# VH-VL binders against FAD synthase (ribL): the designs that were tried, part 14

Target 1, 153 residues: FAD synthase (ribL), of Halorubrum lacusprofundi (b9lsn4)
Amino acid sequence: MTRVVAQGTFDLLHPGHVHYLEDAATYGDELHAIVARRTNVTHKPAPILCAEQRRDMVAALTAVDEAHLGHPEDVFVPIQRLDPDVIVLGFDQHHDEADIAAALAERGIDCRVERASGRDPRYEDELLSSGDIVDRILKQRGSDCDGAREGQR
Below, E stands for the ipSAE of ESMFold2; O stands for the ipSAE of ESMFold2 at other seeds; V2 stands for 0.75 times the mean of E and O plus 0.25 times the DockQ between their complexes.

## First folded at step 4 (VH-VL; framework fv_denrakibart)

Design s57 (from d6a with light chain S99R)
Fold by ESMFold2-Fast, scan of step 4:
Structure s57 (fold): chain C 153 residues (1-153), chain A 121 residues (1-121), chain B 113 residues (1-113)
Amino acid sequence: as target 1 above (153 residues)
Amino acid sequence: EVQLVQSGAEVKKPGESLKISCKGSGYKFTTYWIGWVRQMPGKGLEWMGIIYPADSDTRYSPSFQGQVTISADKSISTAYLQWSSLKASDTAMYYCARPYKYGDRYAFDIWGQGTLVTVSS
Amino acid sequence: DIVMTQSPDSLAVSLGERATINCKSSQSILYSSKNKNYLAWYQQKPGQPPKLLIYWASTRESGVPDRFSGSGSGTDFTLTISSLQAEDVAVYYCQQYYRIPHTFGQGTKVEIK
């Protein structure tokens, strides 16, 4: 039994997340997803939804056997606990496979590092980014809607 | 030397609560799972569950889910097995054990000496 | 749950003779891509906790005498004691750690004839 780990923030689930997890699942028999806490996110704005909710949504996906929360002090805690055979990085994640593999080996984890394939939009208005979804919400439902200010109802 | 030291024998009545302990020493406690195994008098070994102290991730055997609580206190390198209401059928030797590596898919290389729990009226 | 079944339930062997204990899993516990069987053997003497003898089906734990050996793959496993000594009188258990919950065989009691 090959145990696969995928990891991400998974804020505001979109088809890109689903593709990533489905692709990751093809690398083994059992897919575990690690969902980052707010304290683990440094390369982009903090997620909108709390970690537990994001975990529960990820856990509901067919491709995912189990979803886990990241550790606030050490991102390697759940990885060491799971002792995976393969870690699959997201297509757009800013990590070098060799660097991750070296860090795992230093911690005694015998694990391959792979990268998921990307996915193009299936239709013109498909959103594949939580940032794009937030932007859409702000533009269409936020206080800057010109028509709403004029009392159009 | 790597050791697991368990609390002493207990004699209890049905309906009483109980919490027994397993203290790890000689290794980094938080990086290894701790398992609990029951052995009823004259019978074999039963895997009850396992906990990872660094994040308190806990897994139970279906037959023990809801019957006991497994917990750990990292500050004193101690794992616990707890009953809210004991039954006579809980009479058994209870062992804690550590897998030989950090993951859950490893044999138990280090065992505690056992805690005998006797539940009778 | 994976069910582990040992045979025989008890075994009487003369000093210096070979003892053989079998263990069968209800489903394969072989991880084919790494050629690893998630099987361990433990020895338990009266009043003592179990002691690890063998893991990964055939790897002997440090300090365990070489008269103890494990073999088998997939669903059928064997523990062999090539020349039984008086101190080997004990109950022996197999265990799978392939899936949670881990499960043990019912045990095989080894006695001197």
Scores: ipSAE 0.667, ipTM 0.851, lowest interface PAE 1.4, mean pLDDT 91

Design s61 (from d6a with light chain I100L; at its last look DockQ between E and O 0.86; V2 from the best seeds 0.00; counts 0 for: pae O 4.9 > 2)
Fold by ESMFold2-Fast, scan of step 4:
Structure s61 (fold): chain C 153 residues (1-153), chain A 121 residues (1-121), chain B 113 residues (1-113)
Amino acid sequence: as target 1 above (153 residues)
Amino acid sequence: EVQLVQSGAEVKKPGESLKISCKGSGYKFTTYWIGWVRQMPGKGLEWMGIIYPADSDTRYSPSFQGQVTISADKSISTAYLQWSSLKASDTAMYYCARPYKYGDRYAFDIWGQGTLVTVSS
Amino acid sequence: DIVMTQSPDSLAVSLGERATINCKSSQSILYSSKNKNYLAWYQQKPGQPPKLLIYWASTRESGVPDRFSGSGSGTDFTLTISSLQAEDVAVYYCQQYYSLPHTFGQGTKVEIK
């Protein structure tokens, strides 16, 4: 049994997340997802939803066998615990495969590092980014700097 | 030297609570699972469950789920097995053991000396 | 759960003779991609904790005498003691660690004939 790990923040699930997890699942028999806590996302915008809720949503997806929370102080804790055979990075994640592989080797984790395929929008107006979803909400439901609210009733 | 040292023998009455311990030394305690194995008098080995001390992820055998609680205290490198209400059928030798590498899919290379628990009225 | 079944339940072997213990799993415990069988053998002497003898079905643990060997793959495994010595009197257990919960065989008692 090949054990695969996928990782991400998974805030405001969108079809890009589903594609990533489905693609990651093809690398093995058992897919585990590690969901980042807010403390793990210090260099990026904080997620809207709490980690437990994001984990539970990811856990409900058909492709995912089990979802785990990241460790607040050391992102490698759940990876060492799971001791995976393959780690699949997201298509547009900034991490270099070789750098991740080197970090894992330093910690005694012997696994392959792969990258998921990307996908194009399947229809007009499909949103494939949590940032795009937030922007859409702010434009249509909140006030903006110009004071205009197009399309509201 | 890597070792697991367990607490001493216990004699209890049915209905009493009990918590036994397993202290690890000579390795980075938080990065290895700790398993618990029961052996009833004259019987074979039964896998009860395991815990990963760094994040307290705990997995139980279905036959022990709800019957015992496995926990760990990272600050003193100690894992615990506890009962809220003992039964005579809990009379057994209890071993803790460590897999030889980080993950859960490894044989147990290091074993504690065992804790004998006797429950009688 | 994966069920592990050993045979025989007990055997008596003369000093210097070969002892053979079998272990069968209810489903394959072979990870084909790595060619690894998630099978271990333990020795337990009276009053002592189990001691790891063999892991990955055939890899001998450090310090274990070479008279102990493991073989088999998939669902059928064997522990062989090529020349039984007095200190080998013990109960032997197989264990699968392929999936949780891990499970042990019922044990095989080895005695001197």
Scores: ipSAE 0.679, ipTM 0.858, lowest interface PAE 1.5, mean pLDDT 91
Fold by ESMFold2 at other seeds, look of step 5:
Structure s61 (fold): chain C 153 residues (1-153), chain A 121 residues (1-121), chain B 113 residues (1-113)
Amino acid sequence: as target 1 above (153 residues)
Amino acid sequence: EVQLVQSGAEVKKPGESLKISCKGSGYKFTTYWIGWVRQMPGKGLEWMGIIYPADSDTRYSPSFQGQVTISADKSISTAYLQWSSLKASDTAMYYCARPYKYGDRYAFDIWGQGTLVTVSS
Amino acid sequence: DIVMTQSPDSLAVSLGERATINCKSSQSILYSSKNKNYLAWYQQKPGQPPKLLIYWASTRESGVPDRFSGSGSGTDFTLTISSLQAEDVAVYYCQQYYSLPHTFGQGTKVEIK
């Protein structure tokens, strides 16, 4: 059994997340998704949803065999525990693949590093980021109470 | 030298609680799974469950889920097997064991000496 | 759960003769892409904890005499003791570690005839 790991915040789920996880699943027999803790999400807006809820939503996706919470102090703990055969990076992540591979080897993990394909928008009004979803919500539902709303969006 | 040293034999009555221990030494305790195996008198080996001490990820055999608690205290390199209410049928030898490599997909190469638990009225 | 079934339950073998123990899994435990069978064999002498003999179905653990060998693939596995010694009197267990829970066979007792 080829064990694959994917990692991300997975806040408000969108088709980009589903594509990433579906593509990652094609690299092996078991897909394990690691959901980042809020304390490990820096220089990015904190996730809206708690880690347990994000993990549970990811676990419900057909492509995902198991979802795990990240470790609050050492992001490599669940990776070492799982000892995966393949780690699949998100399409838009600009990581030095050699540095990632070196960090894994340093920890005794003999693991390929691959990158998921990108997903093009399929629909005119499709949202492919959690940030865009939040922005849409704030524009439509974030106004203070008034007696009228502008037309539907 | 890599070792697993278990706590001593226990004699208990039904309904009592019990926590037995398995102390690892000679290796980095937090980065290896620790498993527990039951052997009832005159019977074979039964895989009970495993724990990863670094993050306490714990997996149970369905036969033991809800019947025991597996835990670890990484600050003292010790794993535990615990009952909240013992039954006579819990009378057995209990072994802890460690796989020979990181990850859960490896055979157990290091075994503790065993802890005999006797539960009788 | 993957069920591991050993045969025979017990056997008696003359000193110096061959002992053969079979183990069957209820489903394949072969990891095809790495060509690895997730099977181990353990020896347990009276009053002692189990001792690992064979892993990956056929790889001998360090310090295990070469009279012990493992074979088989997929669902059918064999432990062979080519020339039984007095110290080989024990119960032998197979175990799969392909998927959780990592189940054991029921054991095979080997005695001197």
Scores: ipSAE 0.277, ipTM 0.760, lowest interface PAE 4.9, mean pLDDT 90
Fold by ESMFold2, look of step 5:
Structure s61 (fold): chain C 153 residues (1-153), chain A 121 residues (1-121), chain B 113 residues (1-113)
Amino acid sequence: as target 1 above (153 residues)
Amino acid sequence: EVQLVQSGAEVKKPGESLKISCKGSGYKFTTYWIGWVRQMPGKGLEWMGIIYPADSDTRYSPSFQGQVTISADKSISTAYLQWSSLKASDTAMYYCARPYKYGDRYAFDIWGQGTLVTVSS
Amino acid sequence: DIVMTQSPDSLAVSLGERATINCKSSQSILYSSKNKNYLAWYQQKPGQPPKLLIYWASTRESGVPDRFSGSGSGTDFTLTISSLQAEDVAVYYCQQYYSLPHTFGQGTKVEIK
């Protein structure tokens, strides 16, 4: 069996997440998704949902054979444990494929690095990011307290 | 030298608890799975389960799920096999073993010496 | 679970003669992308833990005498001892490590005839 790893925050699930995981699944027989812990999410706002809930939601997707929590201190722990054949990066993830491949090789992990295709919006008003979903919620259902929206730094 | 050294033989009665140990040395303990294998008297080898000490990811054979607990203490390079309530049918030799490479898709090349557990009235 | 079935259950062979042990899996354990069969053979002498002999169906572990060889692919595998020695009296087990749980065969006892 070809083992594929995908990784992400997967906070509020949206069609972009589903597309990413479906595309990643095409690279092999067994798709493992690693769900980042809050401590590993430093490039964007902290996730709304706890890691266990995010993992459970990802595990329920038909494309995903198993979902795993990331390691709080070393993101490579679950990758080394799984010893995947392929790691598929998200379309807009900022990592250089060559740099990731080098880090894997340094750790003795013989693994291809690929990048998933992007998903264009298919419907008017479709939201393809957790941040956009949060913004929509605040706009439509947010508190009457104007300080909450204006007080954001 | 890579070694797995197990705790000594145990004689127990049905209903008692037991925790046996497997200490790894001579390698980076946290980067290799550790497995447990049962061998009942005069019988063959049975794969019980494995644990990855770095994050305690644990996988059980369906036959042993809920019957035993596999755990590890990476600070002392030790894996454990534990029963909350022993049965006479738990009488067996128990081996720990390590695959020759990180990842779960490899054969066991390093074996402990075995721990004989005897459960009798 | 992938079931591993060995035959025969026991085998008596004269010193210096060939011993052949068969192992069948209930489904293929060939990883075609890497062209590897995830099959190991172990030797267990009385009073000792198992010892790895063969992995990847045919690759001999370091220090294992060359009279031991493994062959086969997919679902059918064979361990051959080309010239049985007295120290080869043992029980031999096959194991698949293709998928969890990594099941063993029931064992084949090899004795001197």
Scores: ipSAE 0.378, ipTM 0.795, lowest interface PAE 3.4, mean pLDDT 91
ESMFold2 (binder alone), look of step 5: mean pLDDT 94; pTM 0.955

## First folded at step 5 (VH-VL; framework fv_denrakibart)

Design k1 (from s44 with heavy chain I50F; at its last look DockQ between E and O 0.87; V2 from the best seeds 0.00; counts 0 for: pae O 3.0 > 2)
Fold by ESMFold2, look of step 5:
Formats: sequence, structure tokens, C-alpha cells
Structure k1 (fold): chain C 153 residues (1-153), chain A 121 residues (1-121), chain B 113 residues (1-113)
Amino acid sequence: as target 1 above (153 residues)
Amino acid sequence: EVQLVQSGAEVKKPGESLKISCKGSGYKFTTYWIGWVRQMPGKGLEWMGFIYPADSDTRYSPSFQGQVTISADKSISTAYLQWSSLKASDTAMYYCARPYKYGDRYAFDIWGQGTLVTVSS
Amino acid sequence: DIVMTQSPDSLAVSLGERATINCKSSQSILWSSKNKNYLAWYQQKPGQPPKLLIYWASTRESGVPDRFSGSGSGTDFTLTISSLQAEDVAVYYCQQYYSIPHTFGQGTKVEIK
């Protein structure tokens, strides 16, 4: 049995996430998704949803056999625990395949590194990022400029 | 020298609680699953479950789910098997064991000496 | 759960003779692309914990005598002791580690005839 790992924040789920996980699943027999902890999400907005909720939503996707929480201090803990055959990076993830492979080799993990294909928008106004979804919600239903008053309860 | 050392034999009555231990030494304790195996008197080996100490990920055989608690304290390199209320049918030898590699799909190469638990009225 | 069935339940073999133990799984435990079987054999002597003999169906653990060998693939596996010694009196177990729970066979008791 070939075990595949995919990893991401998976905040507000969108078709890009589904495509990534479906493509990752084609690399083996069993797909495990690792959901990043808030503490490991840097240089981008913190996720809207808590890690447990994001994990549960990912676990419900047909392509995913099991979803796991990341480790708060060492992102490689669940990877080593699972000892996967393949890690599939997201299409737009800025991780260098060579750097990931080196980190795996340093830890003695015999694992192939692959990268998923991208998903083009299918509809003119389709949103393929959690950030774009948040921006759309704020534009259509938010209180711009006076949002500070909503926090004064 | 890689070793698993278990706590000593226990004689208990039905309804009592019990926690037995398995201390690992001579290797990086947190990077290997620790499993528990039951052997009832005169019977074969039964896989109960295992725990990954680094993050406490715990998996149980369906036969033991809800019957025991598997835990670990990585600061003292120790795994535990615990009953909240013992039954006479819990009388058995209990082994802890470690796979030869850090993944969850490997055979057990290191075994503890066993802890005999006797539950009788 | 994957059921592991051993045969025979017990056997008696003269010193120096061949002992053969069979193990069948209820479904394939073969990793097809790597040709690896998730199958181990253990020896347990009275009053002792089990000892790993063979893993991946045919790979002998370090320090295990050459007279022990494993074979088979998919669902059918065999442990062979080519020349039985007095110290080989034990119960032998197969185990699959393909999926959770990592079930054991019921055991085969080997005795001197």
C-alpha cells in the first residue's frame, strides 16, 4: 500500500483545495492530509477557522482517507509518524522540492516529493483562495471603515 | 542498548483501577510507536493498540476501544496502559513493543519483559 | 480486520528434521509495486516475550539462525525450520502489519517428537 501525504492550511475550503487533494490521491492508495496549526501559518493572514474544524472538513472530502492536525512545534512530526511513500506539494506552494527532499533525508524518511497540478478558474467570478472569499464577504456584507465599532459590545 | 522495561506484576480485584508502565531507553523514544499486546493465559497474542509519543496520536484495535487507555509521558520516556475498572477477564500478560522503524507499518523488534495482571475475587 | 490463520495448530518434529508452518491472510497483504509483504514471524519460548524472526515475509532479523526461513506472497506464507534444534521448541506466530489492527495468527506449537 502506497501512502500519500498532502499538507496545507485548508481554511475556507474552495475548489482549488479539492483539486489539490484529488490530484494528490492519484499518487497512491491512501491519502493523508495534514492540516497546519495556526502557529505554523506565517507571512499570511491567520486562518479564520480553528484547526480541529479545518481537519474535520478536510476529513469529509471523498479523496481524503484521513486528516491529521499538524504539530505545533515540529511540522515533520506527523510526517515521520506516517512514514509516507509520497509527499505531494500544492501547485502554488513556495516550498522548494529540493529543500523538502533534503529535510526528509536528514530525518531518514524515504519519501518521494511530487507537486500537484493547478486548477484554472472554470467560472468568471470563481474564488480559488480563502483570502478572496474573505474579501468578497467583507465587500458585500461587511462594515468597511467603521468595523471598529462592531468590537465595542 | 535499546530496552523496554515494564512495571512489575499486579494482583487486583474486580472493579479496581490499574495503570502499568513501559519505559524505553537507548533510543529516541518520541520517534517510535509503542504498542501493547495482550496474551491471555494459554492463548495467543492480541494487538491492542499503539501510541506515537511525539504527538500522542493513539490507535486502538476495535476489540479494545473504550476498554483501556493508552498514553505516554515523553518527558520520562514512558508509555502506559490503564483500566478504570478491572474485570476478571482482564487477567493476562501484557507486553509493550516497539517497531524497528518510526512508521506505523513495521514489525515489532523490541519487546518489554511483560507485566502479569491477575484479577480475581 | 484481516484474519491470520495458521496451520497446523501444533506439530511434533524429530531433531534435525524439517518443520513447516503455514499462515494464510483473509486478504492480500502485498505491496504490489514494491513486491513487499507486510508479514512477520515471531518465536515465543515459555516464560519469555515474543522474538522477531522474519519480517517482510522472507527477511531474517539480525542474529536469527540460518535454519529459519520465510516464503510466500499475497495471502499464503510459510515459515520453515530446516533442521529442528532442541532450542527451537516454542510457539510461532505470524502477524500482518498491513492495516490496523495488526492481527496475529493463533499460533503454532512446535515440539520434539
Scores: ipSAE 0.464, ipTM 0.820, lowest interface PAE 3.0, mean pLDDT 91
Fold by ESMFold2 at other seeds, look of step 5:
Order: structure tokens, then C-alpha cells, then sequence
Structure k1 (fold): chain C 153 residues (1-153), chain A 121 residues (1-121), chain B 113 residues (1-113)
């Protein structure tokens, strides 16, 4: 039984997340998704949704066999607990495969590192990031005080 | 020396609560699952469940889900098995055990000495 | 749950003779791409905790005498004691660790004839 780990914030789910997890699932028999804690998301804005909600939404995806909360202080705790055979990075994730592999080896985790393929837009007006979803919400439902958008309410 | 040392034998009455302990030493306690195994008098071994102390991820056999609580205190390298209300049928030897490697898919190579729990009036 | 069934429930073997214990799983516990089976064998003597003998179906744990060997794959496994010694009188258990719960077989008691 080949165990695969994917990790990410998975805030507002979008087709890019679904593609990532579907692609990651093709690397093995069991896909485990690790959902980052808010305190571990330092390279971008804090997630809108709480970790438990994000975990539960990811767990409901067909491609995912189990979803896990990340560790608040050490992101490698759930990886070591699961002892996976493959870790699949997202297409656009910041980390270099070699650097991740080195960090895993330093911790004694014997695991192959791969990177998922990208997702092409398929529909007009499709949003492929949580940030784009948030931006559209703000434009269409944002405040009517100074700076309000006419006709966007 | 890698060791698991369990708390001493217990004699209890039905309806009482109980928490028995398993202290690990000689290794990095937080990086190994700790499992619990029941052995009723004259019977075989039963896998009860295990816990990963670093984050308290806990998994139970369906036979024991809701019947016991497995917990750990990583600050003192100790795992626990507890009952809120003992029954006479809980009379058994209880072992804690550790896999030989980190991860959840490995055999148990280190065993505690066992804790005999006797539940009777 | 994966059910582990041992046979026989007990056996009596003369000193120096071969003892054979079988264990059958209700589904395959083979990791086919690595050719590894998630099976362990334990020995338990009266008043003692279990002792790991074999893991991955056929790998002897350090310090276990060569007379103990494990074989089999998929669903059918065997523990063999090639020349029974007096100290080998014990109950032997198989266990799968393929999936939770990591079930044990019911045990096989080995005695001297």
C-alpha cells in the first residue's frame, strides 16, 4: 500500500485544489491531505476559514482518503506520523523539490518528492485561487462607505 | 536502554474509574506510536488502539471505541489508558507497546511489563 | 477488520522436531510493489509480555535464534521452529499491521510431547 501525502492551506476550495489532490492521488493507493494551521501560513494572507472546517471540506473530496490537521509548531509531525512513500507538492507551491527532499532526509523521513501538474482554466470566469474568490466577493459585496462600487451590490 | 514501564497492578470495584500509565524512556518518546493491547485471563492478545504523542492523534479498534480513552502527556513521556466506569469484564492484563520504527505500519518490538487490572467486589 | 486465523489452536511436538504454525488473513496484506507482507509473529511465555520474533513475514528480529523462520505471502503465512527446544514452549501469535485495527490471530499453544 503506497501512501501519498499532499499538503496545503485549502482555504476556499477551488478547481485548482481539486486538480492538485486528484493528481496527487495518482501517485499511490492512499492519499492523505495535511491542512495547514493558520499559524503556519506565513507566506500569504491568513486563511479565512478555520483549520477544522478546511480539513472537513478536504476530507469530503473523492480523491482524498483522509485529511489531517497540521501541527501548530512543527509541520513535519504529521508527515513523520504517517511515514508516507510519496509527498506531492502543488504545481505553484513555493518550495523546491530538492530542498524538501533534503529537509525530509535530515529528519530521517524516507520519502520521494514529486510535483503535481498545473490546471488549465476550463470555463469562462473560472476562479483558480482562494485569493481571487475573496477579491471577487469584496468587489461585488464590499462596503458602501467611501469608495463603494456602484452597481456591484 | 529503551524501556516502557507500566504502573502497578490495580484492584477495583465495578463502576469505579481508573487510569493506568506507560512511561517511555531511552528514546524520543514523541516520534513513536504507543499502542495498548488487552489480554483477558487465559485468552489471546487484542489490539485496542494507539496514540501518536506529538499531536495526540488517536486510533481505536472498533471493539474498544467509546469503551476506553487513550491519551498521552509528552512532557513526562507517558501514555495512559483509562476507563470512566469499570466492569467486571474489564479484568485483564493490559500491555503498552511501541513499534520498532516511526509511522503507523510497523510491528511492536518494545513491550511494557503489563498492568493487571482486577475488577471485583 | 482483517481477521487473522491461526491453525492449529495447539500442538505438541517432540524435542528436536519441527513445529509448524499457520496463519491466514481474511484479505491480502501484501505490499506488492515492494514485495513486503505486513505480518509479524510474537512469542509469549507464561507471565511475560509478548516478544517479537518475525516481522515483514520473514525477517527475524535481532537476537532471535535461526531455528525460527517465517514464510508465506498474501493471505497464507507460516511460522516454523526447525528443532523445538524446551524454552520454545509458549503461545505464538501472528499479527497484521496492514490496516487499523492491527489484529492478532487467536494464538497457537506449543507444547512438548
Amino acid sequence: as target 1 above (153 residues)
Amino acid sequence: EVQLVQSGAEVKKPGESLKISCKGSGYKFTTYWIGWVRQMPGKGLEWMGFIYPADSDTRYSPSFQGQVTISADKSISTAYLQWSSLKASDTAMYYCARPYKYGDRYAFDIWGQGTLVTVSS
Amino acid sequence: DIVMTQSPDSLAVSLGERATINCKSSQSILWSSKNKNYLAWYQQKPGQPPKLLIYWASTRESGVPDRFSGSGSGTDFTLTISSLQAEDVAVYYCQQYYSIPHTFGQGTKVEIK
Scores: ipSAE 0.446, ipTM 0.825, lowest interface PAE 3.0, mean pLDDT 91
ESMFold2 (binder alone), look of step 5: mean pLDDT 94; pTM 0.956

Design k2 (from k1 with heavy chain K28S Y102F, light chain I100L; at its last look DockQ between E and O 0.84; V2 from the best seeds 0.00; counts 0 for: pae O 4.1 > 2)
Fold by ESMFold2 at other seeds, look of step 5:
Structure k2 (fold): chain C 153 residues (1-153), chain A 121 residues (1-121), chain B 113 residues (1-113)
Amino acid sequence: as target 1 above (153 residues)
Amino acid sequence: EVQLVQSGAEVKKPGESLKISCKGSGYSFTTYWIGWVRQMPGKGLEWMGFIYPADSDTRYSPSFQGQVTISADKSISTAYLQWSSLKASDTAMYYCARPYKFGDRYAFDIWGQGTLVTVSS
Amino acid sequence: DIVMTQSPDSLAVSLGERATINCKSSQSILWSSKNKNYLAWYQQKPGQPPKLLIYWASTRESGVPDRFSGSGSGTDFTLTISSLQAEDVAVYYCQQYYSLPHTFGQGTKVEIK
């Protein structure tokens, strides 16, 4: 049994998330996905959906054998608990593979670090990020800014 | 010295609640699973489940799911096994045990001394 | 669930002679790529908690005498006590830790005859 870990926010699931998790699953026999807590998402806008909902949606994907919530203070807690053989980083994740590998080794986690392939767009008008989905919703379903009229009083 | 020290023997009646403890010392308590193993009188060993104290991730054998509660208090390095309503069939020796490495796929190298629970009507 | 079946249920062996205990799993517990079998052996003496003897099917735990050895792979495993001593009277259990729930064999009682 090769145990694989993937980690991400997984807000507003889209084909990019599915591709990442499917690609990560090819590295082993069991794929465990760790869903980041809102408090741990500091490099981008906070997720729209609560962590439990995001975890449950990820758990429903065929490629995922189990989904886990991240630890509120130490992202390495669930990784140590699982003691995986491979961690697969997302294609666009900003983490340096060597730095992650060093952090794992310092904690006694004997684990290979890999990076998933990117997802090419397949359809016109396809959205492959949660941010793009939010932006589309705001543009199409957000109220007009009547504040311009309010400020004209 | 790495140790697991369990609470003392218990004599109870059916329907009573019970919480027994297992205190770990001499190691990093939060980074090792703590498991519970039942041994009914004259019978073999049965894995009941375990908990990872750092995040309270808890796993049960299907035979024990819903029958007991496994918990931990990492501030005092203690794991617990708890019944809300004891049955006579809960009469057994209960051991806590720790695997020799962090992670859930390792053998148990440290065992508590056991807690005898006797439930009689 | 992976069922672990031991044989025999009990055996009597003369002091200094070899004792052999078998353990069979209902499915393979071998991690082929690392050549690791998720199999442990425990000794339980009367009135004591279990004690780890062997893990990874054949690796002896620290402080365990050389007379204890484990062998086998996949689904069939053996614990051998090459020269039985009086202090080896105990019940021996195999356990798989390949998948949850972790499961034990029913035990094998070893006696001096």
Scores: ipSAE 0.514, ipTM 0.832, lowest interface PAE 2.5, mean pLDDT 91
Fold by ESMFold2, look of step 6:
Structure k2 (fold): chain C 153 residues (1-153), chain A 121 residues (1-121), chain B 113 residues (1-113)
Amino acid sequence: as target 1 above (153 residues)
Amino acid sequence: EVQLVQSGAEVKKPGESLKISCKGSGYSFTTYWIGWVRQMPGKGLEWMGFIYPADSDTRYSPSFQGQVTISADKSISTAYLQWSSLKASDTAMYYCARPYKFGDRYAFDIWGQGTLVTVSS
Amino acid sequence: DIVMTQSPDSLAVSLGERATINCKSSQSILWSSKNKNYLAWYQQKPGQPPKLLIYWASTRESGVPDRFSGSGSGTDFTLTISSLQAEDVAVYYCQQYYSLPHTFGQGTKVEIK
């Protein structure tokens, strides 16, 4: 049994997340998804949804065999616990494969690092990021928080 | 050098609570699963479950889910097996054990000495 | 759950003779891409905790005498004691660690005839 790990924030789910996880699943027999804690999301805005909710939504995806919460202090704790054979990075994730491989080697984790393929939009208005979804909501529904006033829409 | 040292034998009555311990030393306690194995009198070995102390991820055999609680206190390198209400059928030897590497798919190379639990009226 | 079944339940063997213990899993425990069988053998002497003898079906743990060997793959596994010694009187257990729950065979008691 080949165990695969994928990791990400997985805030507001979108087709890009589904594609990533489906592609990751092709690398083995079991796909385990690690859902990042809010404290570990430092390169972008904090997630809208709590980690437990994000984990539960990811666990419901057919490609995912199990979803796990990340560790608040050391992101490699669940990776060591799972001892996976393959880690699949998201297509656009900011980490360099070599840097991840070095971090794994420093911790004695014998694991191959791969990167998932990307997904292009298939529909005119399709949104493939949680940030884009938030922006769309604010544009269409946000009036007071963005300084918008009655009568402008 | 690597050791698992368990708490002493217990004689209890049905309905009483019990918490037995397993202290690890000589290794990095938090980065290894630590498990519990039951051996009823004259019977074989039964895997009950294990815990990963670094994040407290805990897995149970279905036969023991809801029957016992496995926990750990990483500050004192100790794992616990706990009953809220003992039954006579809980009379057994209980071993703790750890695999030789981090990860949940390795054989157990270190075993505690065992804790005999006797539950009788 | 993967059921592990050992045979025989007990075995009496003369000193210096071969002892053979079989273990069968209810489904394959072979990790085919790495050619690893998730099977261990343990020895438990009277009044002692179990001791690891063999892992990955055929790899001897450090300090285990050469007379102990493991073989088999997939669902059928064998522990062989090539020349039984007095100190080998024990109960022997196989265990799969392929999936949770990890499960043990029921044990095989080895005695001197």
Scores: ipSAE 0.575, ipTM 0.843, lowest interface PAE 2.1, mean pLDDT 91
ESMFold2, look of step 5: ipSAE 0.511; ipTM 0.830
ESMFold2 (binder alone), look of step 5: mean pLDDT 93; pTM 0.949
ESMFold2 (binder alone), look of step 6: mean pLDDT 93; pTM 0.951
ESMFold2 at other seeds, look of step 6: ipSAE 0.354; ipTM 0.781

